# VH-VL binders against Prolyl 3-hydroxylase 1 (P3H1), part 7

Target 1, 115 residues: Prolyl 3-hydroxylase 1 (P3H1), of Gallus gallus (Chicken) (q6jhu8r557to671)
Amino acid sequence: SHLVCRTAIDEKQEGRSDNSHEVHVDNCILNAEALVCVKEPPAYTFRDYSAILYLNGDFEGGAFYFTELDAKTQTAEVQPQCGRAVGFSSGSENPHGVKAVTKGQRCAIALWFTL
Key: E = the ipSAE of ESMFold2; O = the ipSAE of ESMFold2 at other seeds; V2 = 0.75 times the mean of E and O plus 0.25 times the DockQ between their complexes.

## First folded at step 4 (VH-VL)

Design Ca12 (from C10 with heavy chain G106D S107L; framework fv_ciduvectamig_arm2)
Fold by ESMFold2-Fast, scan of step 4:
Structure Ca12 (fold): chain C 115 residues (1-115), chain A 127 residues (1-127), chain B 110 residues (1-110)
Amino acid sequence: as target 1 above (115 residues)
Amino acid sequence: QVQLQQSGPRLVRPSQTLSLTCAISGDSVSSNSAAWSWIRQSPSRGLEWLGRTYYRSKWYNDYAVSVKSRITVNPDTSRNQFTLQLNSVTPEDTALYYCARDHYYDLGSYPYYFDYWGQGTLVTVSS
Amino acid sequence: QSALTQPASVSGSPGQSITISCTGTSSDVGGYNYVSWYQQHPDKAPKVLLYEVSNRPSGVSSRFSGSKSGNTASLTISGLQAEDQADYHCSSYTSSSTLVFGGGTKLTVL
């Protein structure tokens, strides 16, 4: 379990999009060009399930999102909300990232479970 | 806070073994949220990652292809340190050697970056 | 030779923006979102500026930003300041589970 806080970007370049966390998979190393995720160390290969719990909602941006293995094609997006939890399998079926926080501070607890 | 302190000989003769030690404080060499790397820097090659050791239920090593036949990176849990051994050195191994911690940001799937570095040790390989 | 290609030098004036490129292949920069940038002042160890292409560690100025297109990652420094004069190094994960660095870029602030 880990507490994660991200603050708003101070300034952004015109036309630029900055992410708080780039697209990744929680238990393997994602190669987005090859469309494969290699489940080998140093990745935490023993993770089976992941969850994020939002601790506040007084910020803007910071949306959690899922993609295909190409790390570009968005499949789902979860809007942050105080007390909201997002659960998902840690494997290659759920590549995910976090969009930039544009105002305030986003705090969440990350949890990982093993069988 | 993490501190990495390097020690070892600064002059090594060609064909001998280069041995350096990195002592860790503020973290454990067997921490499952870290990996421990050796990186060298020379004018001709720039920065060059050599290898790492890390504990994930058992010990693992990864090594750069250029040194794989000559290199060993070993942890020592009793002294909380790790070492570099580079065999059969040549003058081309002359470089500034750093140890560093690979950081797992947000406990993500991969070590993201080197967040703490040792002070560096200039090793000269000459007769 | 360095595995990743960076320009040997770049220069700018205070207040300007400069960009440093880092070009690899589909087996490193193009394949993975594990690109990091390091700043190195004379006689000091490198210090991380960016990881995962565009993310900043705590304490790194928002003037430093990163992006990636195809096999090329870029570091942009806006509002250039005298203390930005340093060497800048990119690194990337590879398909062989190793790490490689670029040749480094010397930034001169004139």
Scores: ipSAE 0.171, ipTM 0.748, lowest interface PAE 5.5, mean pLDDT 84

Design Ca13 (from C10 with heavy chain G106D S107I G108L S109T Y110G P111Y; framework fv_ciduvectamig_arm2)
Fold by ESMFold2-Fast, scan of step 4:
Structure Ca13 (fold): chain C 115 residues (1-115), chain A 127 residues (1-127), chain B 110 residues (1-110)
Amino acid sequence: as target 1 above (115 residues)
Amino acid sequence: QVQLQQSGPRLVRPSQTLSLTCAISGDSVSSNSAAWSWIRQSPSRGLEWLGRTYYRSKWYNDYAVSVKSRITVNPDTSRNQFTLQLNSVTPEDTALYYCARDHYYDILTGYYYFDYWGQGTLVTVSS
Amino acid sequence: QSALTQPASVSGSPGQSITISCTGTSSDVGGYNYVSWYQQHPDKAPKVLLYEVSNRPSGVSSRFSGSKSGNTASLTISGLQAEDQADYHCSSYTSSSTLVFGGGTKLTVL
């Protein structure tokens, strides 16, 4: 397991992205333009399930979100809440990212499971 | 705090093997949260990533196409270090060589930046 | 030849903003959000400024920002300061599980 913290991002220039984590897949290498995700090193191809556990809720932004393989078409979003866990399969069915933290600091623990 | 300390010969003759060592403190060479890379820099080519080694249930290596036939990056878990061996060197291999740690976050797969670098070793290939 | 294309040099005056481009292909910059930017002062190892296109490590000034459109990533430095005079390098992950760098851009603060 690993502790991941993200701090507030200052105002960016118009048209720029402030994502805290860019869209990715946990067990393969995502090529969003080609719409493929390749299970090969250095990806952790043995991961089967992923979970994120939020450790605090006194921040703004930092929403967890899922997309299609294009890394643009959002399919779902989870708002952070202290003690909330988000579980999902680690494969190409769940590309995901984290939106910018706009105030404060977001801390979460990431967990992976192998079948 | 992670520190990388480089050592090895600074002069190598053409056709011989260039060999450098990077000693790691503050992390393990077999850490499954890191990869260990060699990068060189020359005025004509800029920065060039050469290759990396990393442990993910077993050891893996990735190498740049331009050096793949001549390069080996090897871990040494007993000394907590890794080495670069580059065979059949030519004057074009003259460069400042860095070792570096590839950083990634656990909610991500793969590698996206170098967060700690060694001090650099200028290696000259000449007769 | 460098794998990614950067302008050899850019210049600006204190207080201005400048932008440095980094152009690749769909097999690197265009295909992945693993673009990093490094600042290098003379006789020093490179230091990471941005990773995953636009994320800043702790301690990096908010004057540094990043974006990507298609096959081109951009580093913007606002409110230029004398200390920003340095070489700037972009890097990207590739479809062959390797890493490539741009040719580097010398920033002169005049």
Scores: ipSAE 0.000, ipTM 0.597, lowest interface PAE 10.2, mean pLDDT 81

Design Ca14 (from C10 with heavy chain S109P; framework fv_ciduvectamig_arm2)
Fold by ESMFold2-Fast, scan of step 4:
Structure Ca14 (fold): chain C 115 residues (1-115), chain A 127 residues (1-127), chain B 110 residues (1-110)
Amino acid sequence: as target 1 above (115 residues)
Amino acid sequence: QVQLQQSGPRLVRPSQTLSLTCAISGDSVSSNSAAWSWIRQSPSRGLEWLGRTYYRSKWYNDYAVSVKSRITVNPDTSRNQFTLQLNSVTPEDTALYYCARDHYYGSGPYPYYFDYWGQGTLVTVSS
Amino acid sequence: QSALTQPASVSGSPGQSITISCTGTSSDVGGYNYVSWYQQHPDKAPKVLLYEVSNRPSGVSSRFSGSKSGNTASLTISGLQAEDQADYHCSSYTSSSTLVFGGGTKLTVL
């Protein structure tokens, strides 16, 4: 498991629309223009299942979201909530990112499993 | 718990091979979630990443373009260590050499930051 | 030459805030959120302060914060303390699966 905290720098970050975490796939290298995800090094190709657990909810922004392989077409979004967990397969079916934290601090635990 | 211990010659003559060893404790050199890097530091170039080795179903290497033609980073699973070999050295290769573990679990798909470092070895290339 | 541009030196007084910039290109700092910051005291190996732009490892003071805008990442140290006097290095992952460092910044606390 891995604890990850992401903070906003008040006024400088308040209008920011850039992703907090770039869209990626957990076990392959995503080429969004070619619409392929290649399982090769340095990627962690052994990951089969991923999970993230939110530890707090007293921040703004920071939504977890899924996309198509183009890394642009959003397919789902999960709003942060203390104690909320998001689970998903680590492969090319679940490209995902995290939107900017615009106020406060977001903390979550990330977990990966090999089946 | 992870510790990296460096050893190797501190004086190398121009045109010879620079060879350093990094012994690992608290982790395995063949760990699927780590990579093992060599980084050097000099007043003229600052910190410079040289290359790494890592195991993902088979062994792989990534090397910086500037040293690619003369560098080898090689694992030794029986001794739980990895080595740097840098061929045809010149005085420009004089630097403080570090080994380090590349790590990242977070939301990223690959290791990219150094969470543990060796103690450093000052290598002087001089006649 | 260093791949990423940092100011050679910066100074501040105890209790003040300072900011150190790290400028790259769209193939490193601008293209990814994989920027790390390292603190180095004399005669010691670097120690990671921040990774993924703004994430703090366990044990790193909240006085250290990070941000990024375009091709420039920034490290801000608030409430400066004498022990913060050190060299600070930024690093970024690149589109070619390599790692690059900045030239380093010497922070003097006067």
Scores: ipSAE 0.160, ipTM 0.736, lowest interface PAE 4.3, mean pLDDT 84

Design Ca16 (from C10 with heavy chain G106E S107L, light chain N33K; framework fv_ciduvectamig_arm2; at its last look DockQ between E and O 0.57; V2 from the best seeds 0.00; counts 0 for: pae E 5.6 > 2)
Fold by ESMFold2-Fast, scan of step 4:
Structure Ca16 (fold): chain C 115 residues (1-115), chain A 127 residues (1-127), chain B 110 residues (1-110)
Amino acid sequence: as target 1 above (115 residues)
Amino acid sequence: QVQLQQSGPRLVRPSQTLSLTCAISGDSVSSNSAAWSWIRQSPSRGLEWLGRTYYRSKWYNDYAVSVKSRITVNPDTSRNQFTLQLNSVTPEDTALYYCARDHYYELGSYPYYFDYWGQGTLVTVSS
Amino acid sequence: QSALTQPASVSGSPGQSITISCTGTSSDVGGYKYVSWYQQHPDKAPKVLLYEVSNRPSGVSSRFSGSKSGNTASLTISGLQAEDQADYHCSSYTSSSTLVFGGGTKLTVL
C-alpha cells in the first residue's frame, strides 16, 4: 500500500495535460492497438485485486476512469470524494487511468491484494 | 540518490567469458518496481540492450535474441549487485558496457525507462 | 540495420526547431506507449529526456517534446541551443518483452 499525491505543479513539470496516470492494467502489459493484455513477466502478474482510497476532494481534475482495451473508449468514471474507495480486479477487464490534476493536490492510498 | 558502480576486467581474450559486476546503492536489487539491465554501445551497432534480471515473486530474466545463447544476468541479493556473464566472446563483443535501472511505473505493471546508468566499462576483446 | 530507424544526423541553428523521427513496427513503437528518448553527450552515459512518448522527467526543459503517430515516434527540440548538440536515441518495448534502440541521431548545432 502506498500514499500517492499529485499536484497541478507535478503535471505541468512532466508535460502532462490529459492524464496524471496513463491508461494501464495492473497485472499485464497492455497493447492497445492489438487489444490484448499479456499477463506475463515483466508485469506484476501476482496482483489479483486493486483498490484506491481518496484522502481528499478539494482539487480539480484527477478523476479515476476505466476504458476498453483500446485505452481510449471510456466505460466509467469515478468522481473523487474524501473517503471514497474504488475496488476492482487487477486484470484486463479493468484498464484504467487518472485524468490530470488541474488545480490543487490529489492524495490517495493505492492497495493491491494477492489471493 | 541511486548509484550504479561497475567493475570487472577490461581486456578479455577471444573464446573466454566476459564478466562484469554492477553494485547498487540507494535501491534493492530485489525491488519489485525495478529491473536491472545490461546495455552495450559500439560504433557499428549503436546502443544494444542485452538483458535484464528482476524480482516479481520469483526471479526472472529476459535476453536479446542476438546474445541469448551466451548470456547470463544474475542478481546477488546479499551484496546488492548484479552481474553480466557473456560466454565465448569474439572481437565483435568489443564495446562500452553499461548497467542501468529500468524503473517501473509503481501503480501499473509496465516498464518506464532507464533512469540511472553506471559509469560504463570499455571491454576490448583481443588476443 | 538497427531495430528502430532514426536519421543518422540532423542539424539546425540556435533558435530553430528540429524534429527527429523513430520508426518501428506494430510490435514495438506502434503497439505500445513505452517509447523513451535519451540524450548522450560525448564520453557520458545516456540521460533520459522523455518517457511514455511525451512525458518529461523533472529537470528536462519544456523545449523537448514528443509525439507518436502509428509506427513513428518523434522528438522535437524547439529554441535550439548550443548545449543540445549531442546524440539522441529512441527506445521501445517490444511484444517479446525486450527493449530495442534506434540507430541514434547526431544533432549538430551550427
Scores: ipSAE 0.457, ipTM 0.843, lowest interface PAE 2.9, mean pLDDT 88
Fold by ESMFold2, look of step 5:
Structure Ca16 (fold): chain C 115 residues (1-115), chain A 127 residues (1-127), chain B 110 residues (1-110)
Amino acid sequence: as target 1 above (115 residues)
Amino acid sequence: QVQLQQSGPRLVRPSQTLSLTCAISGDSVSSNSAAWSWIRQSPSRGLEWLGRTYYRSKWYNDYAVSVKSRITVNPDTSRNQFTLQLNSVTPEDTALYYCARDHYYELGSYPYYFDYWGQGTLVTVSS
Amino acid sequence: QSALTQPASVSGSPGQSITISCTGTSSDVGGYKYVSWYQQHPDKAPKVLLYEVSNRPSGVSSRFSGSKSGNTASLTISGLQAEDQADYHCSSYTSSSTLVFGGGTKLTVL
């Protein structure tokens, strides 16, 4: 497990486009230009499932989102809320990132499971 | 706080094995948030990453293609250090050798960056 | 020969902004976000300036910034100072769990 917190630089920063966490895959190395994700060390290749548990919701921005392998085409989005959990398979089917936190501080616990 | 201290011979004859040691203080060679690399520098080739060792429930190694047939990087948990062994050296292996820490987080980001470096060991390969 | 192409040298006057390029392929700089920059003064080990293209570790001056477009990453140094005179190296993750460095760029502050 891993505690993750991200804080906005200003109280509110409208129009911010930077991601709090760039798009990646949890058990392989994503090459978004070639549209492949290679399951190789030192990636954590033994991860089978991932989960994010949100510890608070008093912030703006910071949405969790999934993409295609291109790391650009968004396929789904989850807005964090205190006590909300997001579970997903760790492989190349679920590239994901976190949008910029524009106000406040986002905290979550990341979990990984091996089957 | 993290410090890397290098040791080993500075002159090696062709065809022999180059062996260097990097002692770690302020961190553990078995840390699950780090990997431990050897990098060399020469005027003709600049900086060249050679290989690494790291622990993620098991020990792993990654090696640069250019040296993969000749290199071994091993941890020593009891001494909190890691070693470079480069077999069958030639004068082309003459370089300033560094050990370095690959800093990374388990949050799915890789590769990371080298945040701590040893001071370097100039190794000459000659007859 | 280096896998990543950097200019051999660059120069600028105090107060100017300069950029150093690092060009690779879609199998490294173009495909991965794992590009780093290092500063190296004479007789010293390299020191990281940027990682993941544009992130600065704590304690690195905001005068150093980074970007990437296509297969080329760029390091920009604004407000050039005499102590910026050094060698600058880029690195990138590449396929098969390996890393590559650029050939290095000597920055001269005139």
Scores: ipSAE 0.164, ipTM 0.721, lowest interface PAE 5.6, mean pLDDT 84
Fold by ESMFold2 at other seeds, look of step 5:
Structure Ca16 (fold): chain C 115 residues (1-115), chain A 127 residues (1-127), chain B 110 residues (1-110)
Amino acid sequence: as target 1 above (115 residues)
Amino acid sequence: QVQLQQSGPRLVRPSQTLSLTCAISGDSVSSNSAAWSWIRQSPSRGLEWLGRTYYRSKWYNDYAVSVKSRITVNPDTSRNQFTLQLNSVTPEDTALYYCARDHYYELGSYPYYFDYWGQGTLVTVSS
Amino acid sequence: QSALTQPASVSGSPGQSITISCTGTSSDVGGYKYVSWYQQHPDKAPKVLLYEVSNRPSGVSSRFSGSKSGNTASLTISGLQAEDQADYHCSSYTSSSTLVFGGGTKLTVL
């Protein structure tokens, strides 16, 4: 598990104007140009399921979104809310990213599970 | 604060094994969120990544093709350090050797940049 | 697998912007977002400036920015200062689970 907090100030200072977290896959290495995801170390290949638990919702931006393997075609979006959880399989079926926080602070816990 | 402290000889004869050690403080060599690399620098080759060791439920190594037949990078969990062994050295292996940590990405993505570096060890291979 | 190509040197005047290129292949810079940049002053270890093409670690000036187009990544330094005179190195993850560096670029502040 991992606690993540990001503020709009942090995003600006770190140059993250579009995405707080770039599109990736949790258990393989995504090559979006070739449309493949390689399940190989140093990737965390043992992850089977992922979850994000939001600890607050009093911010703007910071949307969680899924894409196709191209890392560009958005297929779904989850609005953060305090206590909302997003669960998904960790593999290549769920490339995902997080948009930059534009106002306030986003805090969430990332969780990973091995079957 | 993470610190990497290098040790090892400055002079090695051709055909022998170059051995260097990198001691870690402020982190663990077995951390699931890091990888531990050796990188060297010479005027003719610039920076050259040599290899790494890391723990992801078990131990792994990756090595650059140019040295893969001669290199070993080993962790030592009891002393919280990792080592470089480069066999059969020649004068072309003369370089400034660095150890470095591959940084943890906040959501557990892969470490593909080096945020902490050792002080460097200049190794000369000469008869 | 393959070395990344950087210009051997670039120069600029204080207050101007300069850009340093880093060209690879579809198996590294072109295919992955794991491009990073390092600044190295004489007799010092390299220091990371950017990772994942364009992201700055905490404490790195916003004068440093990065981008990628096709197989080429670029480091841009705006508001050039005398202290920016250093060597600059790019690196990338490769499709073989290895890392490669560029040849390095010496920046001279005129």
Scores: ipSAE 0.297, ipTM 0.782, lowest interface PAE 4.6, mean pLDDT 86
ESMFold2 (binder alone), look of step 5: mean pLDDT 90; pTM 0.921

Design Ca3 (from C10 with heavy chain S107I; framework fv_ciduvectamig_arm2)
Fold by ESMFold2-Fast, scan of step 4:
Structure Ca3 (fold): chain C 115 residues (1-115), chain A 127 residues (1-127), chain B 110 residues (1-110)
Amino acid sequence: as target 1 above (115 residues)
Amino acid sequence: QVQLQQSGPRLVRPSQTLSLTCAISGDSVSSNSAAWSWIRQSPSRGLEWLGRTYYRSKWYNDYAVSVKSRITVNPDTSRNQFTLQLNSVTPEDTALYYCARDHYYGIGSYPYYFDYWGQGTLVTVSS
Amino acid sequence: QSALTQPASVSGSPGQSITISCTGTSSDVGGYNYVSWYQQHPDKAPKVLLYEVSNRPSGVSSRFSGSKSGNTASLTISGLQAEDQADYHCSSYTSSSTLVFGGGTKLTVL
């Protein structure tokens, strides 16, 4: 497990598209242009299931989102809420990222499971 | 916390083998969340990644194409260190050599940036 | 020749913003969101500034930001300070499971 805290982008940079976490896949290396995800070392290929647990809700932005393999076409979005967990398989079916935190601090625990 | 300490000869003659050691403290060379890299820097070529070793149920190596025929990066779990051996050196191998940790901090699918670096070793290849 | 193309030098004045580009191909910068930026002061090892295109490690100022469009990644430094004078290096993962660096950019703060 891993604790991840992200703090809001400075107001002077508000017009920029800072993403808190760029789109990736948890157990393979995503080439979004080729639309392939290579499940080989050095990737953490042993991960089967992923979860993110929000520890607070007093921030703005920081939404978790899923995409197609192109890392551009958004398929789902989860709004942060204290105590909310987002669970998903770690493989190429769930490319995901985290949008910028625009106010306050977002803290979450990332968890990975091997079956 | 994590420290990388380099050692090895700083003068190597052409055609000989360049050999450096990187001793690790604060992490294990067999850690699943790390890979252990050698990188060199020269005025003519800038920064060059040379290769890495890492443990994921078994040991793996990745090597840059430019050095693949001459390079070996080996772990030593008993001493918690890893080594660089570069065979058949030429004056073009003169560079500042760094060891570094590829690590990930709970996000993403693999180690993909260098968060800790050794102090660097200037190796001169000269007769 | 380095694998990734950076301008050899950039300059700016205190308080200004500057941008450093890092151009590769679809087999490295264009294909992967694994672009890192490193700052190097004279006689020091490189220090990570950004990873995964735009993420900052703990302790790195929000004045440093990153982006990517196609085969080009960019590092932007806002509110330039004298201490920002350094060499800046980009790196990327490749489709051959290797890592490559750019040629480096010398930033002068005048």
Scores: ipSAE 0.233, ipTM 0.760, lowest interface PAE 4.6, mean pLDDT 84

Design Ca4 (from C10 with heavy chain S107M; framework fv_ciduvectamig_arm2)
Fold by ESMFold2-Fast, scan of step 4:
Structure Ca4 (fold): chain C 115 residues (1-115), chain A 127 residues (1-127), chain B 110 residues (1-110)
Amino acid sequence: as target 1 above (115 residues)
Amino acid sequence: QVQLQQSGPRLVRPSQTLSLTCAISGDSVSSNSAAWSWIRQSPSRGLEWLGRTYYRSKWYNDYAVSVKSRITVNPDTSRNQFTLQLNSVTPEDTALYYCARDHYYGMGSYPYYFDYWGQGTLVTVSS
Amino acid sequence: QSALTQPASVSGSPGQSITISCTGTSSDVGGYNYVSWYQQHPDKAPKVLLYEVSNRPSGVSSRFSGSKSGNTASLTISGLQAEDQADYHCSSYTSSSTLVFGGGTKLTVL
């Protein structure tokens, strides 16, 4: 497991739209320009399922989102919610990132499973 | 905590083999969440990544193109360490050599930034 | 020459913001979101500041932020402090499954 906390930078940067976590795939190396995800070492190829658990809800921004392999075309977005867990397959079906936290601090735990 | 401790000769003659060892404490050289790198630093070339070794189901190595024909990075599970061998050295191989852990078993799919570094070893290649 | 291009030096005053660029190609910075930034004080090993473009390890000040546009990654330091005076290095994964570094940038806090 891995605890991840992201904080808004300051009041001048509260409105920024930069990702808190850039788009990636959990078990392969994503080349978004080539539209491929290479499932070979050094990637963590043994990961099969991923989950994220939100530990708080008193922040703004920080939305979890899914994209196509281009890491640009958004396919889904999940709003953070205290105590919420989101599960998904670790493979190239689910490139994902986290949008900037614009106010407060977002804390979540990430988990990976092998079957 | 993780510590990386370097050892090896600090003076090597041209054409000979540069050999350094990095001893690991606080982690296993065969950890699935780590890779083990050698990086050097010189005024003329800056920081230069040389290669890494890591275990997933078997051992793997990746090497920088500039040194690939001369370099070997080897793990030693029994002593929990890894080594650098760089063959046929020239004065241009004079540099401060670091071992480092590539470690990121978190949100990403790869990879490993360098979170712990050894103390560094200045290796001079001269006659 | 280094594989990634950084300015040799930048300077700023306390409280100011500065930005350091790191330019590569589509086979490294442009192709992957695996850019890291390291801070190095004299006679010390480099210390990670950012990884995967914009992520901060625990204990790294929120004054350090990262971004990427095309083939250029950027490190921004806001609210400059005297202790920020150091060398800054970028690195990136490459399409050859290797890692490359930039030439390093010396930050002077005036």
Scores: ipSAE 0.247, ipTM 0.753, lowest interface PAE 4.2, mean pLDDT 84

Design Ca6 (from C10 with heavy chain S107F; framework fv_ciduvectamig_arm2)
Fold by ESMFold2-Fast, scan of step 4:
Order: sequence, then structure tokens, then C-alpha cells
Structure Ca6 (fold): chain C 115 residues (1-115), chain A 127 residues (1-127), chain B 110 residues (1-110)
Amino acid sequence: as target 1 above (115 residues)
Amino acid sequence: QVQLQQSGPRLVRPSQTLSLTCAISGDSVSSNSAAWSWIRQSPSRGLEWLGRTYYRSKWYNDYAVSVKSRITVNPDTSRNQFTLQLNSVTPEDTALYYCARDHYYGFGSYPYYFDYWGQGTLVTVSS
Amino acid sequence: QSALTQPASVSGSPGQSITISCTGTSSDVGGYNYVSWYQQHPDKAPKVLLYEVSNRPSGVSSRFSGSKSGNTASLTISGLQAEDQADYHCSSYTSSSTLVFGGGTKLTVL
């Protein structure tokens, strides 16, 4: 398990679109230009399923989102909510990132499972 | 807090093996969220990443192509440290050598940035 | 030569904004979102400023921002201050599971 806290970009810098976590895949190394994800170390290749559990809801921004392998074409978005859990397979079908936290601090626990 | 402390000879003769040790406190060399790198710096070549070791169910190494035939980066879990061995050195290997922790902070990432560095060891290769 | 191309030097006056580029190929900067930037003051080890192109570690000023377009990553320093005078290095992950650095850029604050 992994506890992750992302802090808001300074309120004076409102309007910036910096991601809190850039698009990646949990069990392979994504090359967005080549549209391929290589399942080799240093990636955690043994991960089969991923989950994120939100620990608080008193922040703004920080949406979890999925993309195509190009890391640009968004396919889904999940708004954070205290106690919400999002589960997904760890492979190349689910490239994902986290958008900027614009107010407060976002804390979540990431969990990975091996079959 | 994580601290990296370097030790090893500062003068090496051409054709010998350069050997440095990096002692880790505040983290484990077998931590599955880290990798452990050696980086050198010289006026002529700037910063050069040399290689790393990391534990992911078993030990792995990645090495830069330029040194791959001469380099070994080895962990020592009992002493919580890792070492650099660079064989058959020449004066071109004269540089300031750093150890560093290659780490991530986030979901699904793998180690790819250096968040803690050792103090550096200037190694001169001359006769 | 270094693997990634940076300008050797850049200069600016206090309060200005400056940008440092870091150019690679589709097998490093262009292919991955694993670009980091380091600040190095004289006789000190490098210190991480940005990772994953644009993310700031705790304690790094919001004056430092990063971006990437194609094979070029950029570090922008706004509101330039005297203490920003330092060497700046970019780094990227590669398709060979290795890490490479740029040649470094000396920033002079006039």
C-alpha cells in the first residue's frame, strides 16, 4: 500500500493545469509516442489490479482520469469523494493520471494486488 | 530523514578498479519503492548516470551503455548499503561521484527521479 | 556530448522570467512523462526541482514550472531572484530503461 498526499498549487497561481500525477500505467512503462507499454522492470510487472481509496473530500480538483495509450485522449474521469474507491486492471488498457489539486490537500491510499 | 553517506578511495591508478560505497540510513536498500543509483560529474561530460540496483521480488540492475562492460552496482542488505565497482579505469574516469536514491511519489509510478544524494566523492585516476 | 541538449547558459534580471529547454528524442523526452529538473549551487549536490515534467516536490517554490512539447521539455523560472543563480540539469527516462542527463545550463542573475 502507498499513502499519497498532493498539495494544492499556490492559490495565487490559480488557473495552472499542472497534473498532480502524469499519465502512466501501473505495471508497464508507457511510451506514448510509440503507443506501446513495455511490461519489464523497473515497472512493477507483477501488479494485476489497482485500487485507490480517497481519505478526505475537503479539497478541490485532483480528479482521477483515464486515457488512451497516447496519454492525451481522455476516456473517463472520476471525481474524488471521501470514502470512494476506484478499482481497475493494472495493465495497458488503463493509462491514468491525476489532475491538479487547486485547493487544499488530497490524500488517498493506493493498493495493488497480484493474482 | 533519508541520508546517504559515501566512502572509498579518492585516488585510483589506471587499469585498477574504482570502488565506492554508499551507506543508507532512513530507508532500506531493499525498499520496493526505490532504486539506488551512481551518477558522476566532470567538467567535460557534465552529469552522467552510470547505473542502479533495485529489489522487485528479486534484484535487478540497469547500466548506462557507455560503462556497461566495466560496471557493477551491488546491494548489501546486511549493512544497508550499495557499492559501485568500475573496472579498468582510465584518466577519463576522473570525476565527482554521487550516489542517489531514485524514487517516486504517487500512484503506479516507478523510480525515475533522484530525491536524495550523497555528499559526493572526487575520484582522481592518475599514476 | 550529453544525451539531452540544453543551452550552455542563460541570463536574466531580478523579477524577469526565463526558460531553459531540454531537447531529446522520441526514445526519451518525447516518449515518456519522466522528465526531472535539478538545481545545483556551487560545491553542492544537485537538488530536485521538478519531476514528471511539471510536478513540484514539497518545499519547491511555485515560481518553478515545467512543460513538454514533442521532444522538448522546458523549465520556466518566474520572478527571478538572486538565489536562483545556479546550474540547472534536466534528466529523462529512456526506452532502454536507463536515465540520461542534459549538458546543464548555467543561469546568471544579472
Scores: ipSAE 0.227, ipTM 0.776, lowest interface PAE 4.9, mean pLDDT 85

